VH-VL binders against q9h9l3. Designs and how they scored, part 56

Target 1, 176 residues: q9h9l3
Amino acid sequence: PRKMVAIDCEMVGTGPKGHVSSLARCSIVNYNGDVLYDEYILPPCHIVDYRTRWSGIRKQHMVNATPFKIARGQILKILTGKIVVGHAIHNDFKALQYFHPKSLTRDTSHIPPLNRKADCPENATMSLKHLTKKLLNRDIQVGKSGHSSVEDAQATMELYKLVEVEWEEHLARNPP

## First folded at step 21 (VH-VL)

Design x56
Fold by OpenDDE, last read:
Structure x56 (fold): chain C 176 residues (1-176), chain A 122 residues (1-122), chain B 107 residues (1-107)
Amino acid sequence: as target 1 above (176 residues)
Amino acid sequence: QVQLVESGGGVVQPGRSLRLDCKASGFTFSTYGMHWVRQAPGKGLEWVAVIRYDGRYTYYADSVKGRFTISRDNSKNTLFLQMNSLRAEDTAVYYCAKGTYRYDYTGYFDYWGQGTLVTVSS
Amino acid sequence: EIVLTQSPATLSLSPGERATLSCRASQSVESYLAWYQQKPGQAPRLLIYDASDRATGIPARFSGSGSGTDFTLTISSLEPEDFAVYYCQQSYDWPYTFGQGTKVEIK
């Protein structure tokens, strides 16, 4: 628990058609849900699509946003050596242009016991919103304002805690 | 129910300082951005400053930049506005306003306090 | 800064009549516009946000429309309690700015 953090990132669209997902916000919380990191991040390329409906990122967030390279360094310092919990976390790591050791990664979108607990097919990929509602009776990602990476990270951590003991035992027997 | 209660207003001379407080209740204060908005007597509304939920992001109107400081104590559910080098044109009712969105400092003002009057006069 | 210009300055109407208030931005604010109502001696109250979404508890007679630079607040049928000053506000960019207000007064 002391070495565990949860991460959630928001991405905006860059590139000629805005199809490149670039990191625009990153939130990291500890085991208790306390925010360790929460920064708006300036992509190296021009933002074509803020994807605000989903990302919650707006133009004004970029005024004093942390440059990507700087933010990446800060984030990596936090993640190094930690068990990192996320939902569909491969997207976050991709946006960070960073890959955390698989043995230290926990993806709540790929934890069968978690799905089972939510009365979902074990091998299905369920959304964070759905799992959070079902298992925590909490609404996240509500409205048109977009996601909150802080809330999403907190929810992700809470979800993982529900299956932590079982899953860690499983991983111990079946190292990735 | 959301409540915002401003205090600290009064009459001060130009050049003096004054600190306003805003006590929040009825919502998770530590998760919302907070704003100050002022209104000169008989005039319209003027946005003054914003502070993110954790205090790490602040923005100011040019009219107060360098003189006013917005801050917060989440443990006390209190928003502050430190006003230095006050001018006659700072005379206004100062409203504390709640940001609309959790963990965001942008958007609108969905709840307001009753306001506190600051009068800067010789 | 983005300047919001409201028109008319004063709107004199009778209860039951339709009120149409305009807010024009000096540049596009997309849909990041809100409307507030302020009665004498009271704090402003949020009516509309994101140009057309009604805030919680706001009667259906209030509606907002528009995008970009031109926005409209409509009160379909004025109630006695609707006579007040109305402000538009943009949240597109810092600093946030308000229109100068439109006073809706009883004829």
Scores: ipSAE 0.932, ipTM 0.960, lowest interface PAE 0.5, mean pLDDT 96
Fold by ESMFold2, fold request of step 23:
Order: structure tokens, then sequence, then C-alpha cells
Structure x56 (fold): chain C 176 residues (1-176), chain A 122 residues (1-122), chain B 107 residues (1-107)
């Protein structure tokens, strides 16, 4: 059976006016929620806006951060050949400059049975915070101190487990 | 109830080494950053070092950098401070302190141990 | 490194009086500022974090205010157990630093 991991990333603003989203933290957890990878990542470009209220990233975190190219290699080694679960996971792959096979990708922001369990419109895009509160009775991303990519990745895996049997069967019958 | 218990303090000569232990209980030790903070007799507080919940990231005050090593063993719920090349100015009560935020190593110190005295004297 | 200067060094007051303690930073620490209480022979106790947020179990008579470089801890009506040394601490940048302390003592 194919191994499954969950990923979540935090991004900072680079480029003109800080509008480019660049990877500054990546967390990967296994099926049981154990942390496999959790590193601060130094973007190749100057950081214009840490976006700390959302990213949780501060200049302190960058002091010993791993350069993007090295971190990317480490992360891709972990992801290769695995089912990767994320929330709005396209944004994470874009920040990694990476293409993961669609057949091995699970996006909790786009799983109709998961929305149905949350009493949400099946075709709507729901936030991780909303789904986690409704289905796991947990508050993540609390306050304005920023997100934890570890907590977010763990919540994402727990959410997927709620629909894993149904959704894996659906994908087997409906290959992407 | 969160509890932090330091041990390993004592009297040592300058230039010698000492290791402090901090045993933690009452919280999930492996998800919090941990700090050492010291207080010389009759003086104020000085932050010494931090280690992230998983041990991957550390930072040290300049006064101890290169001489002290912070580490942890999450399987034993224990924080360590290895103090090498001790100097008279390292004489202090050493406190173990829990960081406020899960899965990080920045923030404040919401729980403290009762401290262990290290005296560096000839 | 960021220097925190507390004033006054000693504050002599009677039970029931209001105490106002000041902490000034050598550069802006935004709101990354905490206050601790330390009684003789005891470890410090966190009172206030993020400049104004009360830690769990801390009585409402303790409040914090300020941002940037100027911060205040207020004890609205001193109780006998409040006579102690108070420290501010910044978590804005490495290394973390404390102020030198303000002793609040019975007049």
Amino acid sequence: as target 1 above (176 residues)
Amino acid sequence: QVQLVESGGGVVQPGRSLRLDCKASGFTFSTYGMHWVRQAPGKGLEWVAVIRYDGRYTYYADSVKGRFTISRDNSKNTLFLQMNSLRAEDTAVYYCAKGTYRYDYTGYFDYWGQGTLVTVSS
Amino acid sequence: EIVLTQSPATLSLSPGERATLSCRASQSVESYLAWYQQKPGQAPRLLIYDASDRATGIPARFSGSGSGTDFTLTISSLEPEDFAVYYCQQSYDWPYTFGQGTKVEIK
C-alpha cells in the first residue's frame, strides 16, 4: 500500500511590493500526525514582508533557515512516490516549484464528501480553519500570532481520514 | 499540572564543566520550545538559550555561545544544558523555562522550574 | 541587543494603592513584550504577554499597555501578595532580554 503524508507551507512576501509568495516554512507529517519534516526556509530573494500575522514567520526564524534550493531537494525526496494530502495544495506546490502527480494528490479544499460531512456546499471551497472547527471540534490559526504549518498539516491529515475510504474508492473508479 | 525540575547544580572550579538536567511533566514536552534563563545572586534575569520542540533549532546568548550547548531528549522529557569552560560570571541560579507556543521556539516563558544553583569559584 | 530599562527601581506603596511600572526599550519591540513577577526565593511568574494579554490565572487587577518602546504594567489595587520584583522581557529579536527589575515594596 502506498504511503501517505500531509504537507503545509507558510509563505512570505518577496519581489516588488512583497507581492510574490515565497516559501519560508514547510511541515510534513505522516499518517499518524508525527512530524517528518519541519524547517524554516530562506527564500532566494530578499524578504519584503514577513506576513507574520498569517505566516507566523519572523526574522528570528530566518537566522538559521535552510536555503530554498537545499530545502526543496529534501522535501521532494520525502514526497516522491507518496500520496500527498494538503489544503488548497496547489499553492504549496507552486511555492515549491514542483509538480506532483494528480493521481497521488489529495486536496481537502476540493473533496465533496468532506464538505457534505461539514454541512457545507459540496462544490464550494472551504477554509481549513472552518472544516477543522466543524469536523474535528478544534480551533487552529487562533488569534493574530500566525499559522502553525505543523498543526495545519496534522489537521489536514485528520480531515482526510474522515473521508479516506469513500474518496479513495471514488478515485479508483474515476482516475484523474 | 506543569512541572519543571532542574538538577545538576553545584560548586565547580573555573574552566571545568557541568551538565544541568530539567525533567518536565504535566504537558506534551515534545511539542514546546524550551529555554534556560539564569539569575546571578542578587541580580536580574538573563536569558541563556533556546531549543525548538524537536531539537532542530537553537540560539544562544553571546555570553555563553561556544561554551554552552542546549539539548533535549524527548523520549525522557528532559532538557539539558552542557556548560563547558565555566567562568566566575556564570555563577547563577539556572531556571528551566517552557515556551508559550507549540511547534515553535519563539515567544515567552509561561512555566518555570525552581532553579538549580551553579557556583563557579576557586 | 535590545536594552529594556525599567523605572522606578523601587516603588514604595501601601496595600490598596495603584502601582504603575514602566519599561522602555532601546528600539521598537512592537508588542512583543511580557511582564513577570518574582517573589523572594521563588521562580518568576508570567503575568502579561504580547504587551496587554493576561496570562492564565492572573487576577484582573494586573493590566499591561503600550507598544513600540514604551510599556506600562498597572496593578489597580495592591494586595499583600503583590509586593515583589517585576521584570519586563522582549521577544522581538534574539537574544531575548529582560529589564533590570522594579521592586514593589510596602511603604
Scores: ipSAE 0.809, ipTM 0.916, lowest interface PAE 0.9, mean pLDDT 93

Design x57
Fold by ESMFold2, look of step 22:
Structure x57 (fold): chain C 176 residues (1-176), chain A 122 residues (1-122), chain B 107 residues (1-107)
Amino acid sequence: as target 1 above (176 residues)
Amino acid sequence: QVQLVESGGGVVQPGRSLRLDCKASGFTFSTYAMHWVRQAPGKGLEWVAVIRYDGRYTYYADSVKGRFTISRDNSKNTLFLQMNSLRAEDTAVYYCAKGTYRYDYTGYFDYWGQGTLVTVSS
Amino acid sequence: EIVLTQSPATLSLSPGERATLSCRASQSVDSYLAWYQQKPGQAPRLLIYDASDRATGIPARFSGSGSGTDFTLTISSLEPEDFAVYYCQQSYDWPYTFGQGTKVEIK
């Protein structure tokens, strides 16, 4: 069957007052959680706010970072033809300036069986941190050092595996 | 228990090469950045180089850039420093040091080896 | 590169006294500063990171403070084991740098 990967991105603030979210790190893991891609990415615009408390990105990371256009090409080559799992994955695709086919996209922030498993309302949008703690007994995004897109992508894949059989069958019956 | 054990130090003449090894145990080596830090006899500490958990990102102090190469073999939990074109001012105890944060290569050094002495003398 | 200047070079004190060690950076390093302890013939040991966070297993008598360019390590009541050399280190920018050290010695 079709190969599956998980993606997570970290963004920095660009544009007026740093309000635009621009890609600064992207991590992709395979089904087993092995890292396929993990690069720091230099946005094409001046970085106004590194957002380090959440992004974990500092100016040091940008010194040898891959320019956005090149990184985007590398990332899209990995994603093409695969089922891509993410959490609130629309934000990642927006930062990549890319839309993956809906039939090949899995968003752990919008899977009712996953919310049910966590004793959360099925239509609520739950944070990755919350779901990971409740369902995997794991703390991610701890402290003030910021998020790790590798850890977040790995957690996202593990969460999806908890409902994979049920959700894939649901999608087969209810094509997006 | 985290352990870092350096080896490969010794006395060499200027212009020659040495390779230092650092064997790691007690933590998931393949998820942490590793550093080399040196200390000349009776002097302070000097950061030398860093390598990210996967080897993708490296950075060097200007004093060693172009002469030293940091590398790692995650299957053997081993960090390396290849030291070429050695100079008298490279004489120091060389420590390997573990980075503080998983899946990053910035930060601090929470565990250190015992060090290995490199003496560059004619 | 960022120069860290520690003062005093030597601090002579008795057990039970309060030690205050200073580290001044040549430019702002925000809070990206650590303190290490080194005893003769041993590797350094991390005490404080991110200016004020105590590393695992470090006694509460060690505390760090400061931001920007001016940082302080305080040892509230010196124990015999605390007589050593102390180094600050910045992780704000490449290359990482250390201060020249402050030796805390028994009076």
Scores: ipSAE 0.789, ipTM 0.910, lowest interface PAE 1.0, mean pLDDT 93
Fold by OpenDDE, fold request of step 23:
Structure x57 (fold): chain C 176 residues (1-176), chain A 122 residues (1-122), chain B 107 residues (1-107)
Amino acid sequence: as target 1 above (176 residues)
Amino acid sequence: QVQLVESGGGVVQPGRSLRLDCKASGFTFSTYAMHWVRQAPGKGLEWVAVIRYDGRYTYYADSVKGRFTISRDNSKNTLFLQMNSLRAEDTAVYYCAKGTYRYDYTGYFDYWGQGTLVTVSS
Amino acid sequence: EIVLTQSPATLSLSPGERATLSCRASQSVDSYLAWYQQKPGQAPRLLIYDASDRATGIPARFSGSGSGTDFTLTISSLEPEDFAVYYCQQSYDWPYTFGQGTKVEIK
């Protein structure tokens, strides 16, 4: 099995006005799309805004949610030493208060060949939803129930697989 | 098309155990939460339990907590309800119901089985 | 638990008439409310979810409205097949709960 995983996180709003993005769910899938990790996470601070429309997180998800510090440890254990694929992954790492080595990070929101394949400007930042529809002919993030971090992680992995060979070669020539 | 078929219902004496099965088809079973909902004869609907797609999250109604166990075998597309220490008030048609949202365990019940009758009587 | 109270208990109407069913929650459930239809000897059928969204295949004559604690299911013009028992259900918090049901019967 490849030492490659895809990650997607959902955040809720904490702080006085709910402007702090706190991790509330994290999903990690392997190269084949199998779920390795999928937990709801309890932020250390009171949730002011669940951002349900986008996050898919609801109050009832927090009943048995894993405390952040514990979840972070579990997640980091999975990510360590792996090539981590994500979309706009800097947001996920920020929420995790973790920084994965750049050389082992793949951000599908910054892969020009992927955009090119989707007939998008190479230097544009396209949404995961758009790329998934264009390249995989699949609808994600549908409806008002919010995102599914599992589906988003799976889509991210599948998108990356489309350009994996080309991009890995590029990175080999141009190490980050 | 989505199909849910319950089985295992029957007549049992109080204190006995019974296991219900629900065979699912027509959708990716392993990606949806499943629920049990029961209906006593001539009465309304009562939510019983939920299990997340991977079985890691379960919740129960207080009326069955400690006695009933919801479980699933995704390799067989089957949902289970192990009912122990059955009581007369557990008499009902038991429906398995599909959760509405993929990879979530909250929401609604968009598809139902035809139900299986459980009668607890001395 | 959140208690849902439906009214009226029985609604006697004729085909073609407008049916208005009420569901009141003991506390706010935001928009996390669904409506189900159950005919005798059949399993329930999802009609409306998220208070106002119609489930797949549900005729346009069915509509849901409301938020917070007060919700309404409306059948604009009753068809013969619409005479059944209707239940509301909240998904705001565990345990999930149903209303006691409203029976829509032929006058």
Scores: ipSAE 0.929, ipTM 0.959, lowest interface PAE 0.5, mean pLDDT 96
Fold by OpenDDE, look of step 21:
Structure x57 (fold): chain C 176 residues (1-176), chain A 122 residues (1-122), chain B 107 residues (1-107)
Amino acid sequence: as target 1 above (176 residues)
Amino acid sequence: QVQLVESGGGVVQPGRSLRLDCKASGFTFSTYAMHWVRQAPGKGLEWVAVIRYDGRYTYYADSVKGRFTISRDNSKNTLFLQMNSLRAEDTAVYYCAKGTYRYDYTGYFDYWGQGTLVTVSS
Amino acid sequence: EIVLTQSPATLSLSPGERATLSCRASQSVDSYLAWYQQKPGQAPRLLIYDASDRATGIPARFSGSGSGTDFTLTISSLEPEDFAVYYCQQSYDWPYTFGQGTKVEIK
């Protein structure tokens, strides 16, 4: 199997006025889209805003949610040493309070060939939903139920696979 | 089209055990939560249990907690309900129901089987 | 648990008439409420979810409204096939619960 995984996290609002983004779900899939990890996560602080329309997180998801510290350890164990693919992945890593090596990180929101393939400006930041629709002809993040981090991670991996060869060659010539 | 077919119902004495099966088709079974809902004769609906798509999360109604076990075999597209220590009040038509949202175990029941009757009587 | 109370218990109407069914929750369920239809000898069928969203294949004459604790299912013009028992269900918290049902019968 390829030493590559895709990650997507959902965050809820904690702290004053719910402005702090805290990890509430994390999904990790392998190169084939198989789910390696999918847990609801309990933030260390009181949740002020579930952000359900975007996050898909509801109060009932937190009943048996994995404590953040435990979940973080589990997730980091999976990510260590792998190429990690994500969309706007800096947000995921921030929520995880984790720094993955830049050389082993692939952010589909910053891959010019991917945007070009989608007939978008190469230096623009396009949404995962938009790219997925344009390039995979698949609808994600539909309805009022919010996001599915599993679906988003799978879509992210599929998008990257479209430009993997070209992009990896580019990175080899231009190491970050 | 989505189809759910329950089986395993029958007549049993109190204290006995029974296992229900639900065969699913017409959708990606391994990506949806599944539920059991029961209905006593001439009565309303009662939620019994839920199991997440990967089987890692389960919840039960208090009335069956400790006696019933919900499980699934995704390779066979089959949902199970192991019922132990059956009581007269467990008498009902048992429906398997599909969860509404992919990769979520919350929500509603967008498709139902036709049910299987369980009668607990001495 | 959250208790859902439906009213009226029985609603007697004629085809073509408007039916209004109520579901009241013992505490707020936000918009996490669904309506089901059940005909004799059949399994329930999902009509409305998230209080007001119509399920796939459900006729436009069915509509849901409300939030918090008070919800309404409306059938704008009853068809002969609409005479059945209707249940509300909350998905706000475990355990999931149903109302006791409203029977819509032909007058």
Scores: ipSAE 0.922, ipTM 0.956, lowest interface PAE 0.5, mean pLDDT 96
Fold by ESMFold2, look of step 21:
Structure x57 (fold): chain C 176 residues (1-176), chain A 122 residues (1-122), chain B 107 residues (1-107)
Amino acid sequence: as target 1 above (176 residues)
Amino acid sequence: QVQLVESGGGVVQPGRSLRLDCKASGFTFSTYAMHWVRQAPGKGLEWVAVIRYDGRYTYYADSVKGRFTISRDNSKNTLFLQMNSLRAEDTAVYYCAKGTYRYDYTGYFDYWGQGTLVTVSS
Amino acid sequence: EIVLTQSPATLSLSPGERATLSCRASQSVDSYLAWYQQKPGQAPRLLIYDASDRATGIPARFSGSGSGTDFTLTISSLEPEDFAVYYCQQSYDWPYTFGQGTKVEIK
């Protein structure tokens, strides 16, 4: 079987008024939750808004950060040929300027069986924080220190495992 | 019960080297940043260095940059400080300190060891 | 680097009195400030982080306030065990720095 990884990214604000989301951290974990990659990334554009309350990114993190182009190459090498799990994963791929094959992509924000387990509407887009609390009895993204992309990637993999057998069979019957 | 135990302090001559160890227990060492903080006898606190949970990011105070190397062995729950080219001004009690936040290397120091004394004297 | 200046150097107070310790930063550190207590012959203990949040196990009589450049540690009713030196520390920028300390002496 094909190897599976989970990814989560943190973004900062670049561009006019800091409205463009640019990659500043990326964490990738394997099926068992072991960290395969966890780097701070320097956007190619000037950072206007660190968005620290949500991103957890501060100027200190950027001092030795990997330039975006280099980091992107490292990340894509890890993702190639793998099933990639994420939450609202389109945002992560957009920040990476990358589109992973849909047949190899799993988005925990769009899995009806997962929503059912959480007693949520099957087609609603639920936050990672909400699903993790409901289904794993764990608090993530706590306090004002911002998100941890490592914790978020680990939670995303654990959530997917709850529905993995059912959802993989569904996708085999209904190829994207 | 979080415990941090420093060792390796002693008296050395200027220009020599010394290695400090800090053995950690009571928490998941491999998910927290670790710091060294020093205090010259009768003086205040001075931050020395930090290392991220996985060892990939470090930062040093200017007073020790290029002379000291922070490192860790997560399989042994041990933090290290290699101190080269020691000077009289490096005389201090050296504390091992745990960072406050998982998977980050910024923040504060929520647990400290009891320190090990390094004396640099001719 | 960011210099933290604490005042006063020494507070001499009686049990039950309110202690007010000041820490002024040479530039804004937003709310990235902590307070530590150190008793003679002991390692420091974290009291307050992020300017105002109590660390685990710290009594409610300890409180922190302020942002930017001016910060205050308040001990609402001084207990005999509160005799110690208190340090502020900023984590806004590298290198991290401490204030020079305020000694609280109980009469």
Scores: ipSAE 0.811, ipTM 0.915, lowest interface PAE 0.9, mean pLDDT 93

